# Ledger of designs, part 15: VHH binders against UPF0159 protein Ta1429

Target 1, 206 residues: UPF0159 protein Ta1429, of Thermoplasma acidophilum (q9hib2r271to476)
Amino acid sequence: EKVRLIKYSNEREEMQKVLALLMYPFAEDASGIISRIKAMELSEASAILERIRDLRKNRRMKVGRPFEAVNYVFEVTTNYGAFRDLQRHRFLSIVRKPLTVSYGFDVPPIIAKMPDLSEEYAEAMKDAERVYRIIKERYGAWIAQYAVPFAYRYPVVFTTNLAEATYFIELRSTPQAHFDLRDIAIRMYNEIKSVHPSLAGIIKFV
Short names: E, the ipSAE of ESMFold2; O, the ipSAE of ESMFold2 at other seeds; V2, 0.75 times the mean of E and O plus 0.25 times the DockQ between their complexes.

## First folded at step 6 (VHH; framework vhh_3k1k_2)

Design q4 (from p4 with G56D S57Y Y107T S111Y; at its last look DockQ between E and O 0.01; V2 from the best seeds 0.00; counts 0 for: pae O 15.1 > 2, grease 30.4 > 24.2, SAP .722 > .668, placed apart)
Fold by ESMFold2, look of step 6:
Structure q4 (fold): chain B 206 residues (1-206), chain A 122 residues (1-122)
Amino acid sequence: as target 1 above (206 residues)
Amino acid sequence: QVQLVESGGALVQPGGSLRLSCAASGFTFSNYAMRWYRQAPGKEREWVAGISYSGDYTSYEDSVKGRFTISRDDARNTVYLQMNSLKPEDTAVYYCATEGDYVWGSTEFDYWGQGTQVTVSS
């Protein structure tokens, strides 16, 4: 799987946290807000989220900080080049595997559209794997990492929140985004929609 | 014990309609989002539609948007998938899903039904 959402919490409870944080500045105390949120009818909660979505007229209008309370853990398997760009975003933590040839490689779309070049590209990647294995046998795994082309996949696990995910997804799902990051962004969006269909509505500009 | 039971799968001609049902038990149904997935032979299971715990928010995979409608009836602990304008590409086993107790490191985040077969051919 290229993108897998492996940790998330119950949507109703996540929505209650977000709504409590959104309403706190207008409340006399925190206990009153908690009671109000627990007693809130489903139609009222839905209306609040819809109004918040409508308020965002374009992607430059960032989602509010209360949405930082909704947390996710993703596992993403992508090439090393895309991984480097991915880690520039504000993720809470990243755990990665060693650089190796074991996870296969990606073919850029422009090369994939050219059958003869695509075949040559794949052969070049296989040659790099052969060199990696030779270096590993002679000089060990540490030095062999230098023979791994950026096109090889790199599985990582990272945490994020809905506010950061919204920013990343809306930035990188545009047609002008690099193809690898755009694919990751769209897949992250679909994963969030599948488990949090209500909260995913905040991710408007996909 | 969480249990999900899908029903309503059938053989349908292109352009036809079907309504799938998923009866849920063993958890507080009204607190959980519900989802439909499908899996064609030799393909990966793919997400089809989702509905929030409140029922106010629905979402759909692009190829079914406008043709399929997900809904829920909390009084009957049942989620539905109304499928209209069916195409041969909709042929698959359809699965109902919801989240269960979360355990970090688990590969099973969700509870799944056994599935119901939908076949669209002329």
Scores: ipSAE 0.000, ipTM 0.259, lowest interface PAE 14.1, mean pLDDT 80
Fold by ESMFold2 at other seeds, look of step 6:
Structure q4 (fold): chain B 206 residues (1-206), chain A 122 residues (1-122)
Amino acid sequence: as target 1 above (206 residues)
Amino acid sequence: QVQLVESGGALVQPGGSLRLSCAASGFTFSNYAMRWYRQAPGKEREWVAGISYSGDYTSYEDSVKGRFTISRDDARNTVYLQMNSLKPEDTAVYYCATEGDYVWGSTEFDYWGQGTQVTVSS
């Protein structure tokens, strides 16, 4: 799978944490807020989150800092070009291996529709793979990664939070976004929604 | 988790032969090159031989070329080093190594076995 959500926490506990942080500026004692939030009915907590969603009138109205407290770890398998664009969003990486040839490569759409060009493209990619493997055998993966064309894919694990994920998803899910990033953004949204349906409501402009 | 287990090391006379094995688990063996290294007492580890993921390419340190043969059996997840015409200079702990698949929480980029002792004595 291109996008997997591999780490997340219990939604109710994450909702309580967000609500406590939203209320903290108006309270004398942080621990007292936690007690009040734990006594709150789930329907009331959800209603508060829906009000916050409704107040966001456009993508420029950022999700507040309390949503930075909800953390996710994703694994994304994509080509290096798309990965560089993901890095521009300043995700935190937990583990990154050197570039590799083990997961195949992407063929640009215009080349894919031309069988003769597709064959030449595939031959070039196979030559690059051969060079990569020779260099890796003798000098190791870190040096060999310089021989990997950007079209090759590999998995990368990165962390993010709900505030940053909202920004990325709302920016890159539009029809104007590059097709690789749009696909990643939509898949990230669906993964979050499947495990955190109430919190995913804050991601409004998808 | 990635595991590499070397075996087959022994005491042998000069001119003798040994076959080393490295059993691998915890990663997609057929996707990765396998390598043999050795470390003599008081020396740094040195590369000995390598075999590509497909088996199509092999390479050897100059001092072992023509005497050692690396091979792999993807069905058994095992890499071998056939060592012929052994010399006292081949005395070392022999290690296999690979890059391996991503393991959650790991910061390791290469994985190593614990090694097997080869001793060539006069």
Scores: ipSAE 0.000, ipTM 0.153, lowest interface PAE 15.1, mean pLDDT 81
ESMFold2 (binder alone), look of step 6: mean pLDDT 81; pTM 0.818

Design q5 (from p4 with Y53W G100S S111Y; at its last look DockQ between E and O 0.64; V2 from the best seeds 0.00; counts 0 for: pae O 15.5 > 2, grease 29.6 > 24.2)
Fold by ESMFold2 at other seeds, look of step 6:
Structure q5 (fold): chain B 206 residues (1-206), chain A 122 residues (1-122)
Amino acid sequence: as target 1 above (206 residues)
Amino acid sequence: QVQLVESGGALVQPGGSLRLSCAASGFTFSNYAMRWYRQAPGKEREWVAGISWSGGSTSYEDSVKGRFTISRDDARNTVYLQMNSLKPEDTAVYYCATESDYVWGSYEFDYWGQGTQVTVSS
């Protein structure tokens, strides 16, 4: 629900595309590569991916452009503050719904562990909801968005590829990353690993 | 139509072992990666383990690594989860899942079984 992988393709087909692109510089033409890939044993294909993983020494060593051929669509439901930081990454497209109070709000962990502050925080959010609904009735939903605090959640759909997803995940899964982005990054990693266990091995620095 | 049927869930003592099976039909099993998820009461479904379409690559959530083993038998269209050294926190409904190319407008990213209950008494 927080992170949903809503579109991906069959891993075998995705691996074959990546391998074909990896081998292209060493072949005379593309048709010869296709025949080679069709004949390739799994152990050889896996070994190539593992070698690429092993060659990466740090997060700044990109996985390479062939991995841009593997595409994903994610739906992420997160607060607006985290969304602003998410927008700074090079995803292929981002589509969002208008800001509203309908999806509830997040309580930052440091506030959540302090009962008195948690209650004050929740009351402030309820006050913002009242203002939002008054403005919405009088001036419409578009203007009412300005009354929505950053803590409120909404779903965002974005398209990415494995190369960009690797960069994002490895950058934002570190302990130094903001909790919200780190949580999203780790959940994206687990979603990719669950459907593409072989390809997910390229995401090394999680 | 794709169908996944989990079995093998049971009540077991801590430290015990259990083997889950997931029988698949309605698709070319050998072309698809298989995954296990679990859902404890009141919690979101979480990924547990995955195995590539060929069986050559496996992956595990950190808390089960070294204790759980995923495997597949393409001749029987079945994926397995061998669970050893079971702990009370492993109590959940376990689901197997597979991939699909069509997911837009669906709340299921993939095909799911009905689940099998694993209970580890403390």
Scores: ipSAE 0.000, ipTM 0.231, lowest interface PAE 15.5, mean pLDDT 81
Fold by ESMFold2, look of step 6:
Structure q5 (fold): chain B 206 residues (1-206), chain A 122 residues (1-122)
Amino acid sequence: as target 1 above (206 residues)
Amino acid sequence: QVQLVESGGALVQPGGSLRLSCAASGFTFSNYAMRWYRQAPGKEREWVAGISWSGGSTSYEDSVKGRFTISRDDARNTVYLQMNSLKPEDTAVYYCATESDYVWGSYEFDYWGQGTQVTVSS
């Protein structure tokens, strides 16, 4: 799977946490916030989220800090070029593996259109796989990774929150974004939407 | 014990309608968002629609937006999927799902039952 959401929490509890944090600046203390949230009608809670969504006129207007309290862990399998662009976004933590030949490789679209060049590209990738396996057998995986072309994929795990995920998704889901990052952004959006349909509403510019 | 039981799948002609039901038991239904997924033969499972725990927010994958409507009845512990203007590409086994937490291969609920088959052909 190219994008997997591997950790999230119950939406109702996350929603109540966000609402409590949104209300804190206007409350006498935290216990008063909890009482207010528990007494809040469903329509009022949903209206607050929709109002915040409506007030964001463009993707440069970030969501509020209370949305940082909703956390996710993703696993993304992509080529190294896309990974370098991905890691320029501020995620809470990123964990990488050494490069291998185990996850297949990407063929650039311009090469895929040309049958003879596509065949030469695939043969080059197979040659690199052969060299990788020889070096791995003799010198181990850490040294062998230097024989892996960056078109090969590998999984990375990162943590993020709803505020940062919103920023990344809205920035990289545009037609101007590189295809690999746009695809990752849309898949992350759909994963969040599937488990947190109410909170996903804050992600406006997809 | 947690159970999700889907029903309402049938063979229908293109342009037809179906209403799927998912009866839930073994957990506090009103605390959880509910989702519908589908899986066509040879394809990866695909999210179709979701509804918040409150019922006040719904979301849909792009290909079904405007044709499918998700709803819930907390008094009956049931989530529904109203499917209109059905197309052959909607042919799949449909599953309902929920989780309280999902972390590193752990989960509180199974969100795959046997599913209900929807077939759209003439």
Scores: ipSAE 0.000, ipTM 0.300, lowest interface PAE 13.6, mean pLDDT 81
ESMFold2 (binder alone), look of step 6: mean pLDDT 81; pTM 0.816

Design q6 (at its last look DockQ between E and O 0.01; V2 from the best seeds 0.00; counts 0 for: pae O 20.3 > 2, unsure alone 62.9 < 65, grease 32.2 > 24.2, SAP .733 > .668, placed apart)
Fold by ESMFold2 at other seeds, look of step 6:
Structure q6 (fold): chain B 206 residues (1-206), chain A 121 residues (1-121)
Amino acid sequence: as target 1 above (206 residues)
Amino acid sequence: QVQLVESGGALVQPGGSLRLSCAASGFTFSNYYMRWYRQAPGKEREWVAGISYSGGSTSYEDSVKGRFTISRDDARNTVYLQMNSLKPEDTAVYYCATEDYVWGSYEFYSWGQGTQVTVSS
């Protein structure tokens, strides 16, 4: 899978943390807010989050710092070219690997629409793979990675929080975004929504 | 090429606190993940905590979650580990680490020499 959500926490507990931080500025002290929130039904917490979603009229209206309390770990496999762009978005990279031909390659949409060019592109990739395997046998994987075009895929694991994820997803899911990052953004949204359906509602401009 | 220098290790009583520092040079610190590892005698090095290059995301090994806090100061090229509620099990040499991918080909972290943390009465 191109995007996999590896680690997340219980949604109710995460919602309680976010709501406590959202409500604190309007309270006399934190202990009263914590008690109130622990007694709150999930449907009531969800309704408050939906109101906050409604107040965001455009993606430039940030979701607020309380949402930094919700953390995620993702595994993303994308072509190396897109990975270089992805790292600009402050994602944590836990593991780096050499470039290799083992994960396959991506075909740009404009090339995919042209059958003759698509075949020529695939032939070029197969030639690069052949050269990679020859160099790897003689000189090892480190040297062989020079023969790997950026279209080949590169898996990485990173951590983020809901506030950062919202910013990234809303920025990169737009039509103006590069197709690789747009696809990653939409998949990250769907992964968050599947495990945190109420919290995912804050990601409005997908 | 990377240089990491850990400091702040000490002898401390159970329940006490320490703040470790790691000064970094030889790379663009703000572009790199920073991690803390530890190694107790007779054990392999284990991951403790990590922080994204922006500081926006942090992660912790389960046994230290809630007790340890990782942070970074990009202006000083320094990463910190605040350790509270220390236990004898936290006794180890603590290393900071960052990845070095330039022609390394494999998972490759540059390491400091470590700083000794001892938790005993």
Scores: ipSAE 0.000, ipTM 0.090, lowest interface PAE 20.3, mean pLDDT 80
Fold by ESMFold2, look of step 6:
Structure q6 (fold): chain B 206 residues (1-206), chain A 121 residues (1-121)
Amino acid sequence: as target 1 above (206 residues)
Amino acid sequence: QVQLVESGGALVQPGGSLRLSCAASGFTFSNYYMRWYRQAPGKEREWVAGISYSGGSTSYEDSVKGRFTISRDDARNTVYLQMNSLKPEDTAVYYCATEDYVWGSYEFYSWGQGTQVTVSS
């Protein structure tokens, strides 16, 4: 899968954490807030989150810091060019494998529409694979990475939170965003929505 | 060039229903957020409803929640506004709009000519 959400927590528990952080500045009694939130029905919690979403009238209005408490771990398999752009966003932890030819390569959309150029591009990628395998056998995988074109894919694992994910998704889902990043952003949104449908509502400008 | 054409505005009795359409051309419709705005006589244009490019997120101004529904049909390049339980306060020219991306900003709008909705009063 190009984007996999591999770690998340129960949505009710995550919503309770967010609501506690949102409500604490207005609380008269700290112990009463905890009891109130634990007794809250899911529909009531969802309605509060809906009100917060409605207050955001454009994507420049950032999601509040309480949403930093909701954490996710993603695995993304994409080409190295897109990975470099992903690194510009402050993910909390990034682990990657060495560059390799094992996961295939991407063909840019502009090239894919031109049959003769697509064939030439694919032949160039096959040539790079041959060189990579020669270097790997003689000098090992670490050195062979230098022969891998940016179009080749590889998996990375990173952690993020709902506030940072919202910023990334809303920024990179626009038509002017790099195609690869836009695809990743949309897939991340869908993964979050599938496990946290109520919290995903805060990601408004997708 | 980007064009948005609203239609479906009419004179309607209080409590009635009406469906507005906005036909879009000149851009890749499925990539853009679509919004409805309205402008009552003597007032500034106000946001009414919005829908994400995927259709997965919708939002509404408080006064129309539960009465209005925004939707989109990417195959027809059209966004709709279903308006139920209409009130005299809903009388306005309704505009559809999209945000265009210029200079890293998402607040640049393209607008239609509008369609008049009049609720008897």
Scores: ipSAE 0.000, ipTM 0.140, lowest interface PAE 18.1, mean pLDDT 81
ESMFold2 (binder alone), look of step 6: mean pLDDT 79; pTM 0.804

## First folded at step 7 (VHH; framework vhh_3k1k_2)

Design r1 (from p4 with S30D; at its last look DockQ between E and O 0.01; V2 from the best seeds 0.00; counts 0 for: pae O 15.2 > 2, unsure alone 61.0 < 65, placed apart)
Fold by ESMFold2 at other seeds, look of step 7:
Structure r1 (fold): chain B 206 residues (1-206), chain A 122 residues (1-122)
Amino acid sequence: as target 1 above (206 residues)
Amino acid sequence: QVQLVESGGALVQPGGSLRLSCAASGFTFDNYAMRWYRQAPGKEREWVAGISYSGGSTSYEDSVKGRFTISRDDARNTVYLQMNSLKPEDTAVYYCATEGDYVWGSYEFDSWGQGTQVTVSS
C-alpha cells in the first residue's frame, strides 16, 4: 500500500490525554480533572472535540499544542521525486531507507507513447537493476542505492503527531497542492480516521 | 548473541586447495545473505564472495572467479568457501560476514567473524 499507519495508540487513552492538557490551565485541582476525564463517556469527550473543531474558521488556525500528545508512525511508498518534496516538510520526522529496485518503477507518460524510446527505457532500467544487484552483493545496500534510478519507488517511514499531521493534511489536501502530496495527505487522513474516528474530526479542512 | 566462527585456514603450497567454514548462530540463518571478505597484510579488508539467502545467486571478486566457490548448508547453519588453485596473493585473514534486515532506519545487526588465516607460500 501507498500509505500505511504502522503505529498508533488506543483512542480513548489518547483522547483523555488531550482533554487533560486542554483543561489543565483552567483547573482549580489537577486530580479533579483526571478523575472527571476518566469518568467521561466517549460521546461527551467527542462533543468537546467537536466544539474545538467548530472554533477553527480556517486551516491557518492551528489545533493547539495538546494535540501534539497524540503520536503516529506512517510508512509511505512513493517515487523519489514525490519523496523529495515530502521530506522538505520539516514538521514531520522522517526516517529514510536505502533505495532499492524491489518496488518497481514509474514510466513517464511521454516515454510510454513512443515505442522505440519505451523499449530503450525498459532496457536501461533492466541494466540498472543488474548493476544494483551486483553492487549490493559485493558492497551492501548502502552503496548499491547509488545505482537506483529516481523512477524507482521505495518505502519511507514518517513519525509525527496529530497537530503536525493536521497541519500537513490540511495544507496538502487542497486542490493547489502537488497531486502526489495531495493523494498522500488524503490517505493519511483516512488511515487516522479508521483507527481514531473521534480525534480525526479535528482535521477539519480536508 | 549473533556469532560467526570461521575455520579451515592453513599454510598451503601454491596451486593447493582449502575449504573454509563459517558456523553461524544467534539468528535465523536461512533468512540472510552471507559474504566472505579478506584482509592481506598492510591492506584494507576487501570483499571476496557472496551468496544470497536462498543460495540461488552467488558472486565473486574478479581475481577469484573460477577458483573460489561459495556455498551454504542451511541445515548446519554453515557457509563455505572452497578455494582452489591458490596463489601467494590469496594470503590473508578471511572473514565471514552478514547483516540483518533493514527496518526502522537501520540494520537489526551487522556481524563479523574473528577470521581464519590462509597462507600460500613455497
Scores: ipSAE 0.000, ipTM 0.130, lowest interface PAE 15.2, mean pLDDT 81
Fold by ESMFold2, look of step 7:
Structure r1 (fold): chain B 206 residues (1-206), chain A 122 residues (1-122)
Amino acid sequence: as target 1 above (206 residues)
Amino acid sequence: QVQLVESGGALVQPGGSLRLSCAASGFTFDNYAMRWYRQAPGKEREWVAGISYSGGSTSYEDSVKGRFTISRDDARNTVYLQMNSLKPEDTAVYYCATEGDYVWGSYEFDSWGQGTQVTVSS
């Protein structure tokens, strides 16, 4: 399972938090805002989010700090090359495991299109697995991970929020993005949309 | 502390009616969908009916469709199951439930209460 959303909260509660934070700078106190927001029907709350979406004319227009109140936890099983690029997004908190050969490897699309090179690639991966197992037996998994090629997958768990997820998804879902990150970005978008269809609407430039 | 308390179960004749209640506390009731389940002796617990958090969408298991009606009263934090045209096969302990936050592959509120016994004599 390449991208799995493993923690999220009720969408209506999340929308109420975002709306409260959007309105707070214009209020005399928080109590009046909370009362009005709790009285809103889902359709009214969704319409406000749609207006915010419409005001974003390009992806450089960030969604704003109130959307940081919506939090997610993802588990992503991906190759080390893509993981290294994920780490560049310093606004994502990451917990990872040591590298291993147990989750299989990815074949880059350019190699997959060339049958002879694809065969050589698979043989090289098989050789690396053999070396990994020898080193693991003798020196343990932490040392053996240095023999794992970048193409091998491993699970990583990270936390993010809707503002950071929007930035990542809109940046990495373009055709010019590295294919691994683009795939992860699109899958993250689909996971969010599945559980938070109204909030996912602010992710406009997918 | 989340609490769901079922009541209204009784012994009834075939063709009779009952209204079950489920009183909710410890969470913001009107933000959550509510569901009814039942468990007959020697069988697995099965879904019976569901209602969206707005009350605008209801759904029913095929064998109860047209006979059972789920409803909610957000002012009283209560969900109801109106059961009409009761049959012996409706005999079961009835439970209410809700979706909580999705945490580490499961929904909160997985624990079940005592339920309420419905017995249809036949």
Scores: ipSAE 0.005, ipTM 0.331, lowest interface PAE 10.2, mean pLDDT 82
ESMFold2 (binder alone), look of step 7: mean pLDDT 77; pTM 0.781

Design r2 (from p4 with T98K; at its last look DockQ between E and O 0.01; V2 from the best seeds 0.00; counts 0 for: pae E 21.3 > 2, grease 28.2 > 24.2, SAP .672 > .668, placed apart)
Fold by ESMFold2, look of step 7:
Structure r2 (fold): chain B 206 residues (1-206), chain A 122 residues (1-122)
Amino acid sequence: as target 1 above (206 residues)
Amino acid sequence: QVQLVESGGALVQPGGSLRLSCAASGFTFSNYAMRWYRQAPGKEREWVAGISYSGGSTSYEDSVKGRFTISRDDARNTVYLQMNSLKPEDTAVYYCAKEGDYVWGSYEFDSWGQGTQVTVSS
């Protein structure tokens, strides 16, 4: 919903790519290392990854370039304010849309608990929607997006790799991170762990 | 070749329940998010629900939230839509969709099934 992992590859194949890149600098030729890695059991490959995880003593120790070979495509739907912060992180590709009122808006929990303020907030969002639709009809969607409050939801698709995802997740899953980004980071971690349980182990400081 | 086959559509009384199924083949099911759409007579096809490749994230159109549940069974290559508290306005052809591939600099559109008719008598 808020975070969807929409593309990934088979974990064994991804682990093999990572191990090949880790081992190649120490190999006489690529064919020998590739053959050894292809014969490797999943549990053996996982044990090597666990060792690499253990060598990282803090999040400032990056996971290393071989993990850039593992690629993911995510779709994230969150309020536009959180999207602006999300796009500050270096991802391989981002496909964005103009801001719109079509995906609804978030109501902050503190506002939702206060009935009079919650009603006033909803009225303000409804007014913004009316203005947006008028501007869109006359000037098009790109200009109309200036009328969209940051509370409105905004779906984006982006491509990343495991190295960049680890950096983002470890940075933004800390208690100090803004709740919206922390929630996205934790959801991304859970999505990766669900399909790549062994590779997700490299994301240590969650 | 991608194939999506919906089933489970029926005539149902208001307040009733249905479970739609979508059997998928011709692609690696576990790699893709799946979605349900619906199209009422004379209207455009509208998004209803989505589920991440892992099942860890689901999303719903506001009008069905709390009544419909999307789920997936990767062992059976099947996506489900559990529809509870059905209303006459839920009457539509329901389509299962595989989210399109994201390739270099472009987004491909979803692949669609044939659809299954859900009719809720008023």
Scores: ipSAE 0.000, ipTM 0.089, lowest interface PAE 21.3, mean pLDDT 80
Fold by ESMFold2 at other seeds, look of step 7:
Structure r2 (fold): chain B 206 residues (1-206), chain A 122 residues (1-122)
Amino acid sequence: as target 1 above (206 residues)
Amino acid sequence: QVQLVESGGALVQPGGSLRLSCAASGFTFSNYAMRWYRQAPGKEREWVAGISYSGGSTSYEDSVKGRFTISRDDARNTVYLQMNSLKPEDTAVYYCAKEGDYVWGSYEFDSWGQGTQVTVSS
């Protein structure tokens, strides 16, 4: 799949960590906070998160460091152009494989609607695959990756936290964002929402 | 086949309000951001407002901020533009647009409706 959430933790436990960190500056001691939060009903915890959401008036108002306690691991399969743009985001810890021809390629919609150009594009991709296989035979996959056109897809794994994911998703889900990154951002939001419906509410400007 | 049908354009006095609608078909509406553009007589078509696929993120051209509100109803496959405090400078044909499928290189191609005329005059 294009975006998979492959590691996350139980939402109640994650909410408890966030609330503990939010309340600590105002508490007499940490033990009292932990006790209160363990006793808290899910509806009460959700209400606090909703108030924090409501206080954010625009996407420039960050969600705060307590939300860094919620961690995720994503696997994203996308073309190299989008990957280059992902690399520019300092808050993502990215791990990748060498580029390969094994995951297919994207055809730009402008080209896809022009039959003659689509045919030429596909032939160029076949030629690149041929060159890739020759280089891989002689010099291995790491060198051969330089023959892989940017349109080819490949999986990349990255880690992030809810605070940084919120920033990325809200930045890249805007109409002004490049489509590839916007598509990734929207899919990341949906993945988080499916496993952490209460915490996903903090991602307000999607 | 993508189809976008705008409606709601009318003659209105300065300071008045108008609500534009755009009915969409031929694609999975909930997967795409939607935009409004306008083209005044003798001017190039310009972006006015945008809304993310979920409706949670909106953006506006500076001259309409605080006066216009974009919204969407995914159940009805419809995007709206609520226009308040209208000025003569808002006179234009308003176009609904579906975001294009964009890939590397920042090239984009939006699909457009036929437009609806908004006229603000005394």
Scores: ipSAE 0.000, ipTM 0.116, lowest interface PAE 18.6, mean pLDDT 80
ESMFold2 (binder alone), look of step 7: mean pLDDT 81; pTM 0.809

